# Ledger of designs, part 31: VHH binders against FAS1 domain-containing protein YDR262W

Target 1, 246 residues: FAS1 domain-containing protein YDR262W, of Saccharomyces cerevisiae (q12331)
Amino acid sequence: KNVVNLITFKDSNGKLHKRLAPEEIPPRLHNSQVNSYPLGYKGMRDFSRPAVNLDDILGTQQRKQQEFLAELSPLSLESKLSLVNEVQIFASYVRNDVETYNKVSDPNEDLIIIAPTNRAVSQLTLKPWQFPNNIDKLESDGATEKELDTAIQENISKFVRSHIVVYNDDKNSYKKVSPGCTLLQSIDFTESKKSDSETGGDILLKKEGEVYYVASSRDEKFHAVESIENGSNGVILMVDFTLVGP
Short names: E, the ipSAE of ESMFold2; O, the ipSAE of ESMFold2 at other seeds; V2, 0.75 times the mean of E and O plus 0.25 times the DockQ between their complexes.

## First folded at step 17 (VHH; framework vhh_7xy4_2)

Design j2 (from m2 with S106T; at its last look DockQ between E and O 0.01; V2 from the best seeds 0.00; counts 0 for: pae O 8.2 > 2, placed apart)
Fold by ESMFold2, look of step 17:
Structure j2 (fold): chain B 246 residues (1-246), chain A 121 residues (1-121)
Amino acid sequence: as target 1 above (246 residues)
Amino acid sequence: QLQLVESGGGLVQPGGSLRLSCAASGFTFDDYAMAWVRQPHGKGLEYIATISGSGDSTYYRDSVKGRFTISRDNAKNTLYLQMNSLKPEDTAMYYCAVDKRYWHRTPLDHKGQGTQVTVSS
């Protein structure tokens, strides 16, 4: 029998929802207490700043204005990766690389993850732990377990970091090469370059019509993005190939 | 159900040749890299050759490189191993396998029953 006042708001998809009127919500405390989220992670993304938009990166359209937010704790890219069954092998490699895992879990990062499908990994002649360090040769040469673990970790980290871009509007981490086509730097490319003045990139992102395409800059063989998942701290582009291989 | 059936093994003299075949069924063959794995009697398993799902890329262990050729026919769901210049040290049970070693030391569980190759004078 209790009746509460509800007001209607419109979410970013144009659907109408109801919520408590402001008078029904207790006043916010003004003391020095720090608010925390229920799950104890670093917090929610700052929704006051624009999220990564592929069309802005490509220079093809103006970013849409968000009318209202309906979510209070949208899923991070780490959570999104774990939910996309078609990329679970790659997701397991991301979890193996602590530095990368920290970035995909960080609500203040803006990432582009080019996630190879399970099929893309399964069809490789050598799996990501086997290259570029030749693990078979290291074993036959009598490498210790520690030496093998280090070489394997380097292989997996390089593979993972070659598929992830830290997007930054204010830095030379990307170069628009034409309308709808942009050259990007993966984390691996950025960590391998000799100087901040070095230009270029290892990943091409292109939009033709309604379809996004990705290629390695080394061969420029474009593959269609099969699906796009938006997360709180960036986007996942699912592809049926790997940007680096044996 | 996944099935791999190897054939083409036998007794051959040193310097001879054999061609192994593997008939695959029960899975999408070209989604997976395939491997030939051998096991000499009383010894461990050795991956000797792998081939990508498309067949465009191959990898060989040094001991067989230049002598063995892995290939696949995705229309027939069949994997092949051409073995030339055979040596007594090539004597082993040869298995066709789906290469699912996404992590180091993954156990070999997706293999056929094997075909024996014996290289003897």
Scores: ipSAE 0.819, ipTM 0.930, lowest interface PAE 0.6, mean pLDDT 81
Fold by ESMFold2 at other seeds, look of step 17:
Structure j2 (fold): chain B 246 residues (1-246), chain A 121 residues (1-121)
Amino acid sequence: as target 1 above (246 residues)
Amino acid sequence: QLQLVESGGGLVQPGGSLRLSCAASGFTFDDYAMAWVRQPHGKGLEYIATISGSGDSTYYRDSVKGRFTISRDNAKNTLYLQMNSLKPEDTAMYYCAVDKRYWHRTPLDHKGQGTQVTVSS
């Protein structure tokens, strides 16, 4: 209906390209609901950026033999999370944390999501809204509904952010421990650390043979990654445990 | 079809003990944390103890800590509550429940019919 603007942009190699201005993208419509999406803000992904590659992060030799295995991943991690039935409890917590949901939906982020299965959450003696703030105690001490909602939101956000890593080429967000084993920093770890110059982490990622493993750095108890889903802005590693718990 | 059948309630004097059992069927028992929930007559529901799917982790409300012990036998699909040093305020209907409280105000829909515990002289 209105005039459409094209803008030019420069990729990482200095080549000029044209694309639709983000504000020209119409609101998305799905099912019986109309959603209005903000335009002009995040734009389209720079497709010259390589996809997240776990073997590069780990420094394994298999990179040289299979580095041209192309990933055709048109769907965002937000879309992928909505499709993986085995992680829908965790996906619902991600949608509840606006800041994190915005990152998962952002085509210009690169994320590693360590997604606990429904089983991993269902078997917890306390659910993510119950810790680390003790909600039972707050209720018994007469906390207002607003105070309870705030504490619950903090609990859920901390749980979600402990399972998501932001990967950036220009940031020291991980430390290779040895060939095939790397320390990663969750969003929660990054928000809690005092110094940008230190490269510690709260998540270990390991590859042995063809299988990837994940552990909390606190206990170093490795669990096999049950499946991997590639998206346009990162990767989902499905695991049978939670990285933080009661 | 999920079923939970509680047993072991009864009348007991203050200071006495009871052991509750809950037979579970119709779902993969060790995939879920389980809970004991009680309801004193005319009052709301109270979660008093929970246990992880593996049985390695437990949680107790302060009012029952040290007196009650939750346990499970995953080979027999059975949940237990050992109740010691019983007090009159422990008088309630006791329910076995699958802990599906993924959100704060989740309704309690996955429980048995309950077993009555009455602590009275």
Scores: ipSAE 0.795, ipTM 0.927, lowest interface PAE 0.7, mean pLDDT 82
ESMFold2 (binder alone), look of step 17: mean pLDDT 80; pTM 0.820
ESMFold2, look of step 18: ipSAE 0.784; ipTM 0.919
ESMFold2 (binder alone), look of step 18: mean pLDDT 81; pTM 0.823
ESMFold2 at other seeds, look of step 18: ipSAE 0.787; ipTM 0.921
ESMFold2, look of step 19: ipSAE 0.807; ipTM 0.931
ESMFold2 (binder alone), look of step 19: mean pLDDT 81; pTM 0.826
ESMFold2 at other seeds, look of step 19: ipSAE 0.013; ipTM 0.285

Design j3 (from m2 with H110Y; at its last look DockQ between E and O 0.46; V2 from the best seeds 0.00; counts 0 for: pae E 10.2 > 2)
Fold by ESMFold2 at other seeds, look of step 17:
Structure j3 (fold): chain B 246 residues (1-246), chain A 121 residues (1-121)
Amino acid sequence: as target 1 above (246 residues)
Amino acid sequence: QLQLVESGGGLVQPGGSLRLSCAASGFTFDDYAMAWVRQPHGKGLEYIATISGSGDSTYYRDSVKGRFTISRDNAKNTLYLQMNSLKPEDTAMYYCAVDKRYWHRSPLDYKGQGTQVTVSS
C-alpha cells in the first residue's frame, strides 16, 4: 500500500487547500527533462536582465569569476536546490510552500536563497514545523487536525520565506550600509512590514577578504557562507545556521 | 550502525531523583538535536525534552518543566536527563532519541531500547 500524506495550507487569500506532503513531491531531475513541456515549467529569461552579482549588492569591486559562473548556469534555482545534497531538508520545505516554489522555478525571478544545511536544521531543538506557532500547546489545548495542519503550514512557510530574498533593481530589497556590508529583506520581512516607507531588513550580508558572511540582523552573529551555487534566476548561499529559530 | 544505549533507570520513591544517561555512537553526535521520549504503560510516546546539537538551547514539555534537566556532553557523545521531584505520573519507559522530526508525522525510528523508571512507595 502506498499511503500518501496530504497537508492543508492557507493561500494569500485565506483559502485552504490540500497538497502532497513535501517529502512526496519529487525533486526535479538534474540535467534531464529541462524545458519538458508535459509537466515542467517552460519559460524564457529576459537576457537583457543582468545576473545577480553579490559584489554589486555589497558595493565592492566586481568579481569577473562570479559573473562568469552565473552566465554559464542554465539551471533554475529549483533545479540547483534539488542537486545540493547538503540542503535537501530545506529544499523539501521550499516545495511545501507553493508560492515560494513557483518563484524558485520562475526564470523571470531573481532570488538570493540563504539555504541552511541539513546539519543546521538537524541541530534545532524545535524543527521548522514546530515554531513560531507552538504545536505542542495547540495539541494539548485540543486543536482540531485542520487547525494543527494550518498552524504547521504557517510555521514552515515563515521559515522558508525568512531565508529567501527577491532581488529586483526596480525594488529596494536591500540597502548598502557600508562598503562590503548590506542589509537585505527576506520575503517574510517584506510581507510583514507595516508601511511602504519602512526601511531596514532582517539579514546582513558582508564580505571580508574573499569570504562572504551572513547574519540575522537581530543578533548580528556572522557565519561564513560555505558555498555559492549560481542558477539562471539567482544564487544559493549555503550556510551552517538558520536565520530564524525557536 | 547508529547505537543509543540508555541507562540509569530504576525504582524510586516519590520526591526522589534519578539521572539517566545515553551513550551514542555510529553518527556525528553534535550534528543532531537529541530528545528524551517516554512511554507510560499502555499509552503513547511523549517527547518530554529536547536539546540542540550544540547544547545551548533546550525545550521541555510543561509537565516536566522545572523538574527535569536535559544536557549533553559532546566530547563523550553522551546525553543526560536529570529528573528531580519525581511523581508516580513519571513512571514510564524512557528512551533516548535522535530528533529527526523534520515533519509533523515523522516516525520515531532513531531511539534506543529504553530504561524503565518506576516511581512508587
Scores: ipSAE 0.756, ipTM 0.910, lowest interface PAE 0.7, mean pLDDT 82
Fold by ESMFold2, look of step 17:
Structure j3 (fold): chain B 246 residues (1-246), chain A 121 residues (1-121)
Amino acid sequence: as target 1 above (246 residues)
Amino acid sequence: QLQLVESGGGLVQPGGSLRLSCAASGFTFDDYAMAWVRQPHGKGLEYIATISGSGDSTYYRDSVKGRFTISRDNAKNTLYLQMNSLKPEDTAMYYCAVDKRYWHRSPLDYKGQGTQVTVSS
């Protein structure tokens, strides 16, 4: 018999659930339908909704080639994440956070995913499950397996949610800073702010020439976007760094 | 294919110093954080220090912080551990490892054969 590990996780409402351990969750195949997770969505994308357009968000001249590719992308971001080999570690973290995974799979969402490459994660001195909750200290302090699983899940969810923006075109999720430079709010930033009137953001996006760049607003150190994957419900910007780290 | 070879261990008095080295081959060294892991006789493995792929960031367990320094030379594919103010409780087999702990309880499959450090009067 196959022995499978289950872990306990806490959803955003505080309710405890069990799921397969992250290493036992297979990636979604590229021909899959909209997911069937318990919190998943149903239905089709509104055909009249425009695709997410980075040049509109930045206030820059639209590239004809990028616009064309966005119009030809019937696959969801969930499907695209499963297919991009260079981001499979991050993709596995996304699948581990059920609430975020449901958004990535939802045709009624529009997302910008800043996806760190496998290299960006592999080179971190602490992996996303190890911070900001200090798992070493919790273990040495005698934390139960349930307490450890909860702290680890919070770490992974915060990492994932710091890399994903829920876009809406009424500009609640972003603010132009200057021509070609826009401040974005990650899901984590949005969930952490004290009120809806709180402004600002944690992610900077800019375009210089033909190249897009991403930085944390904390350090403003821009990194080039290495590739762009367009999906039916948003875009994936592949980067060789992480927006949050130890 | 992947090879990690530790060296520099030995017998040293309390308060002494040692410098461990680890020669790496068979993978792209600077793509990965590296770690030093120790195993006292009859006890479990303990990650004591890690260093980012570029070498710009480090992490230490409290028991070695301030006494041990992890470093790397990416041009030579070599990892180092400078161990100062050694204590008898630092006695252990020391392993060089590629830090692939993407999940809690990931197995330690990417380590060398180790080098023994013994701190005794």
Scores: ipSAE 0.779, ipTM 0.920, lowest interface PAE 0.6, mean pLDDT 83
ESMFold2 (binder alone), look of step 17: mean pLDDT 82; pTM 0.829
ESMFold2, look of step 18: ipSAE 0.005; ipTM 0.385
ESMFold2 (binder alone), look of step 18: mean pLDDT 82; pTM 0.830
ESMFold2 at other seeds, look of step 18: ipSAE 0.735; ipTM 0.906

Design j4 (from m2 with S57T; at its last look DockQ between E and O 0.61; V2 from the best seeds 0.71)
Fold by ESMFold2 at other seeds, look of step 17:
Structure j4 (fold): chain B 246 residues (1-246), chain A 121 residues (1-121)
Amino acid sequence: as target 1 above (246 residues)
Amino acid sequence: QLQLVESGGGLVQPGGSLRLSCAASGFTFDDYAMAWVRQPHGKGLEYIATISGSGDTTYYRDSVKGRFTISRDNAKNTLYLQMNSLKPEDTAMYYCAVDKRYWHRSPLDHKGQGTQVTVSS
């Protein structure tokens, strides 16, 4: 029977929350050569590693609330994407990109997923498989089925990777623009930049009052985040628009 | 109950014009991109024009670009196709469709019954 003890804590603000008891966590969790259990804590996150904190990225208050919510989120972003009906089209594209899907299921990643709703995708004049490679033109030019499948896969992967940020303090995955407004780098931006000295980003995140907003850095048109889903390896910001489009 | 009803087809001489309409009901119209799709006799379906849910973005097949104009009125749940400089090659059944091509080769499941356009001298 694999039951773990949870204990209830009050934080410094008097709010109650639950976490693993210290005795349930092996003392040498970081060393895969030493395992106190027959099966070990395979797939468990390094408990010493802080969760993604949007307020730290923005330089705003409420770190305790964000950190508390992240610690109470037992499901990975992979699981969250599969269960949230409002983003199921986007989730299907994520599953189609194996490298990205592996990141969303990795307990040692820290991700920010800006997930377009089903409405945001449905209203696009061209769907993510149709751009930026022009599939109609490739067909008319006599492209083989293999060439078409490759171009379509590149389109879908670019769309998916334009909506996901790998948060990494060492690699400077973000650049604070002003108080409460931060420039982020999507996976696509990071893979497309020509040198590590190249700075900037393709996604703006800001907070005004208690509401978060997201924009493409190209148009700076902010859209409110409609909901936030916290997972064990990051956060999903649901938005009613796409960061890239035709 | 999703319904799409096309109208405005007919017989026209080469160089003439027609305006097609499509009345939509039973779904949230502006949540979806809409398309005009045509099928010439004995041939496959061809997506010729598409418009975003808001109406601010359009796409045209090269064979109709510059001659056809897609538009929508979200207050009236209506899609339009203005067809100018018509050619005999434009002769086809014209369908209004909800563009649900989230994957390549998605089937065309959400279309009307069509309206015939015939361009002949």
Scores: ipSAE 0.751, ipTM 0.910, lowest interface PAE 0.8, mean pLDDT 82
Fold by ESMFold2, look of step 17:
Parts: C-alpha cells; sequence; structure tokens
Structure j4 (fold): chain B 246 residues (1-246), chain A 121 residues (1-121)
C-alpha cells in the first residue's frame, strides 16, 4: 500500500492544518464553486465589472483582440491556472497558500498573476520553500518540526504573493511610469512595505510593440511574457523567470 | 531515460584535492538546477552544493563553503565539483542529482550511482 506525504499549513487566522503534499493533489477542475461561505452559497461575479485590461493598466492603445478574448472566458483564474501545464509547480504553491488560493478562486476579485514556468522554478538554486528563511540553518540550529513548518509556509506564501497583483481601479495599486510602462504592487509588497511606500511597486509591466515584458523593480531586467491566459477574474502572464529568488 | 554518471572519486590524503564529474543525459540539462549530495557511511544524505540551470548562481553548505566549488558545462551536459583542502569528515559517497526538491522532504529520486571519496592517511 502507498504512503502519501502530508504537510502542515497555517490559515489566515493562524490555525494549523494538515493536508496532502501539493504534488499529490490532482488539479481542480470544478468551475461552478469558488469557496464555501458561512451562508452556503456560491460566489458570483458582478457582471457589470469590466475584465482586466492590460492596455488600460499600461496606458496604451486598446488591443481589441485581447479585450474580446477576455470577455469570452467563463473560467476563473483558479481553473485556468490548474490547466496551464507549464506552470503546475507554481500552481501547487498557490494551492498551499490558502488565503491567496481563495482570492484566485473568488469571482469578485480582479487579479494579475505573473506565473513562473516550471522551467523558471526548476532552475532556481534554492526552491521557494528554502528562502528567505534559511531552512538549512534552522535545521542545524535544532529548530522543532513546528518551527520549520512555520518558516517553510512563510517562504512559500511570500513567493506566491510576490507574483500576484490585486488589481483595483479604486485603489492606488499601480502607477503609470510612462506610456507603456507601469509599476504594480504585488500582494507581498502591499503586506510588507505598506508603511514605507505611498506610491510605488515591486513589479514593472512594459509593452514594446506587440510584446509585454515583466521585471522586478529592483533590477529592471525585463523578460518577455511567453503567453497570456485570460480568466473571468483576471489574467495570467506566463514568464520564464521568477520575480524573487535566492 | 535520465542518466547521471559520477566519476573522479578515490583515496586522498587530508589537505588534498579531487575533482568530481557527472555526465548527464536523457533530459534537458540546463532546465534544472543540479546538486552534489553526499552520504557518509551509516549516515543520512546531505546536499552540499547546488548550481542554477544557467550556472550563474550557487549555494553551499557551510561546512564546505570556501573549499568546494560547483560548476557546470551546459555544452557538454556535465556537472563538476572541485574539492580542495579535504578533511577526513568529507569521506562519503558523492552523488550527482537533479535538484527537484520543490517541497521540504521531497525524496531524492533523480541521482546517479555515486562515486566514493575517502580522505585518510
Amino acid sequence: as target 1 above (246 residues)
Amino acid sequence: QLQLVESGGGLVQPGGSLRLSCAASGFTFDDYAMAWVRQPHGKGLEYIATISGSGDTTYYRDSVKGRFTISRDNAKNTLYLQMNSLKPEDTAMYYCAVDKRYWHRSPLDHKGQGTQVTVSS
């Protein structure tokens, strides 16, 4: 008989849970339910809300093809993320961060997911669970299993949240730098640096010609977006690099 | 099929040097970070060095930092470990591995057969 790996995670209220290791959880394919609420009804998107439009965020001329495709997509970003084979390692990390996963599944959110490819993650010298908390050092210093699990969960959540932007036109979640270039705030940026930044961001989005580019604001090394998946509650930009690393 | 073949081990005196090599085939070598992993006799496995797919970044366990150098030649699909200032506690079986530790405690499934390094006088 097979033995499955379990991992411990902490929810947004600080309560510890155990679950199957993400590599043992099959991708979710259910599109009709986002989350269970105390009221027991499925969340529904407000149909008056426009789809996320990259050209509006960038201040460039509208791309009619992309806007049209976004209007045709009935699937949530959770569904789209689970179906993009090239990002399944990242998708597994998203599912491990329950609070963020709930946002990805929520039809009333508008998200930009900058999803690193499996190649981008596989190339890292340290995997997302290993930094910024130094897990090797914690183990050698005699950390308990609980202390290790907490540090690992913080590492994974920080990695995931550094790649996801909550787009909200009513909030200052982005700043246009120039035509075709915009600073964005990841969830991690908002949670970590809110008191030290009034207007800024950790992610640059740029359009040159017909190609979109993404960079960390720290190094400004732009990488081409390899594909765009439009969902009912936002977009996925697939990239062959990670925005944070060792 | 994925294949990793280590070589270059042997018997060396304390303070000596060895260079380990690992020939890789059956996968796209530069898509993956690679690692050297060692197992002292009767003890568990430990990752001692890793290198990014491009070769631009490295990570070392504190006990080998400054003495060991990991490198790769992506044109030859080969991983290397230059070991200097060898100590008796470096005695172990050394494995070349594809670093697929996407989760803590991931099993080591993608490694070679190993090459023995013995540091003794």
Scores: ipSAE 0.733, ipTM 0.898, lowest interface PAE 0.8, mean pLDDT 82
ESMFold2 (binder alone), look of step 17: mean pLDDT 82; pTM 0.834

Design j5 (from m2 with L108M; at its last read DockQ between E and O 0.62; V2 from the best seeds 0.73)
Fold by ESMFold2 at other seeds, look of step 19:
Structure j5 (fold): chain B 246 residues (1-246), chain A 121 residues (1-121)
Amino acid sequence: as target 1 above (246 residues)
Amino acid sequence: QLQLVESGGGLVQPGGSLRLSCAASGFTFDDYAMAWVRQPHGKGLEYIATISGSGDSTYYRDSVKGRFTISRDNAKNTLYLQMNSLKPEDTAMYYCAVDKRYWHRSPMDHKGQGTQVTVSS
């Protein structure tokens, strides 16, 4: 039998309303549910915040195309990562790092994701779960399963976080080094508190002509960005290399 | 259709050398790191060496480091293992594999039929 239960409640203006009983209401109206987003907006972005614009970060004057593409891309980076077949190995690592996944899902974050292609990961002599903690050595030394799982998770999280920048307007995450060339700080860099130098970051982004390039600040070997995906809370730069390796 | 064919195994006395080859087809060879994996009779699989897709980076298990050399020729879609200073403990079936271990304990489904190496005097 189908039983419909109505309850009466009073809003903040004193008006009485009727609604379906909680057993027929979606979970978001359940009184034990909490909003999973920091700003109290479940799945909503503050539309007054401008989208990430690479030309602004680089100090160039070609911002109109970027703004137009951002306005056409209502999907979050979480959704975009799930749809870009060429980066699904990396996307799976992102989903496995809960703290980073929460940022990718947060409409009020602004992220730059430098996403290695499946090829970039597949060609690595050691996969992201194997470094920098030497998992073979830990097993040989008699590490417990808990210690082993922790080390593997640390390896994967470090790999993921080395490829993601939290963009902040207050310039904590980037420093322009010249017109068209900017030094960025990955999440991993900021969590590791590396020594400050005049560079102050682990990722270089530059534009030469109409092409964007990315390098590790360690070797400064630039690789062209293969494609750019704009999302509502940031941008994905697809690259055919990894920023960290064994 | 992915195909890996190992060759070059045989009977060798201790201290001897062998060179294994693996002919690869049915996939884009240089997109993937490749591995040599061995299985002593009645024991599990052991990854002993890996090489990056470009061939620029290698990794060796300590038991073979300094004695074995992994290499690849991407123009010929061929993987090699040079084995020197062979020991009786190196006796095993040797497999060529595509290294798709993106997660800890991922199954290795992309390996050849193997070539037997026997080190005995």
Scores: ipSAE 0.768, ipTM 0.911, lowest interface PAE 0.7, mean pLDDT 81
Fold by ESMFold2, look of step 17:
Structure j5 (fold): chain B 246 residues (1-246), chain A 121 residues (1-121)
Amino acid sequence: as target 1 above (246 residues)
Amino acid sequence: QLQLVESGGGLVQPGGSLRLSCAASGFTFDDYAMAWVRQPHGKGLEYIATISGSGDSTYYRDSVKGRFTISRDNAKNTLYLQMNSLKPEDTAMYYCAVDKRYWHRSPMDHKGQGTQVTVSS
């Protein structure tokens, strides 16, 4: 049967629109040339699931429906990261952390990626592979190449995972602190917890007017989000600073 | 074309001071951390100090910490190294470099011609 269902909806300005019902949008595998399912999880996202909505996370007024339509069948975050030239240094670190890269490629994840620009990384006194493990000291103390590689990988993984939030309906990854301001838990924060009763987070997200802002919870120094890239399995917030540094 | 020009080297007695300068052109200076790198004769390159793009954060190798001060003037696109309490061990060619070490094994490029510092009596 070849019937296509259309649904009608009304945006916040009262204008009527039509679109394909989400269940009419066929799933497709990532990299259609090769079926990666037996070797890894690379299935196509069920487009009946709503995209990540920052205003819902923040507890602010809903964005207009027309912006939701523009996001209905966007590329995955894996694809989006590969296309945004301004964050390619960070993207290369993400690809280096296989566990995190698998999440970015997974259509069943919903992620918020706070991606530092190339400038944000280039201006750091120490690059992400150099901290928090002091690689200079390890070298001078005669560490083996294997020990150095392990310490470097830990540094890169911590940097990457400090910039990515796994969003879910369980709300374990975020807590609204007021309308327009939410405390988030990065992957690194979640993996570093000492006890199950520990609450809080390491990232603040807020909205003032039509602009989103991000800060580390440690210093609460807010930086404007420079651009937003919407993907099928989440969003990328581009920022001109790093959430962790030397 | 990216250019880095070091100056201020010379011959100095132990305990003396020198101030190195580096004029930068051909790139957006404050987008990048900058470094001073030295090479003693017949030896490898050593990163001894780095400074963030804004100039608000610095890092020093232990052998120079407390004696050397890295600074920058972003309005003049100039990097500086104030060297005090100089020792014979500080004798080396000194290079100004753009710190593009995004990976551990990144090549050392984007450095100047160097300026010689010789500490001897």
Scores: ipSAE 0.788, ipTM 0.917, lowest interface PAE 0.7, mean pLDDT 82
ESMFold2 (binder alone), look of step 17: mean pLDDT 81; pTM 0.819
ESMFold2 at other seeds, look of step 17: ipSAE 0.752; ipTM 0.907
ESMFold2, look of step 18: ipSAE 0.715; ipTM 0.893
ESMFold2 (binder alone), look of step 18: mean pLDDT 81; pTM 0.820
ESMFold2 at other seeds, look of step 18: ipSAE 0.743; ipTM 0.901
ESMFold2, look of step 19: ipSAE 0.786; ipTM 0.915
ESMFold2 (binder alone), look of step 19: mean pLDDT 81; pTM 0.819
ESMFold2, fold request of step 20: ipSAE 0.768, 0.745, 0.783; ipTM 0.915, 0.909, 0.917
ESMFold2 (binder alone), fold request of step 20: mean pLDDT 81, 82, 81; pTM 0.821, 0.827, 0.819
ESMFold2 at other seeds, fold request of step 20: ipSAE 0.764, 0.749, 0.715; ipTM 0.914, 0.906, 0.890
ESMFold2, last read: ipSAE 0.726, 0.740, 0.777; ipTM 0.890, 0.907, 0.915
ESMFold2 (binder alone), last read: mean pLDDT 81, 81, 81; pTM 0.824, 0.821, 0.822
ESMFold2 at other seeds, last read: ipSAE 0.763, 0.766, 0.739; ipTM 0.909, 0.914, 0.900

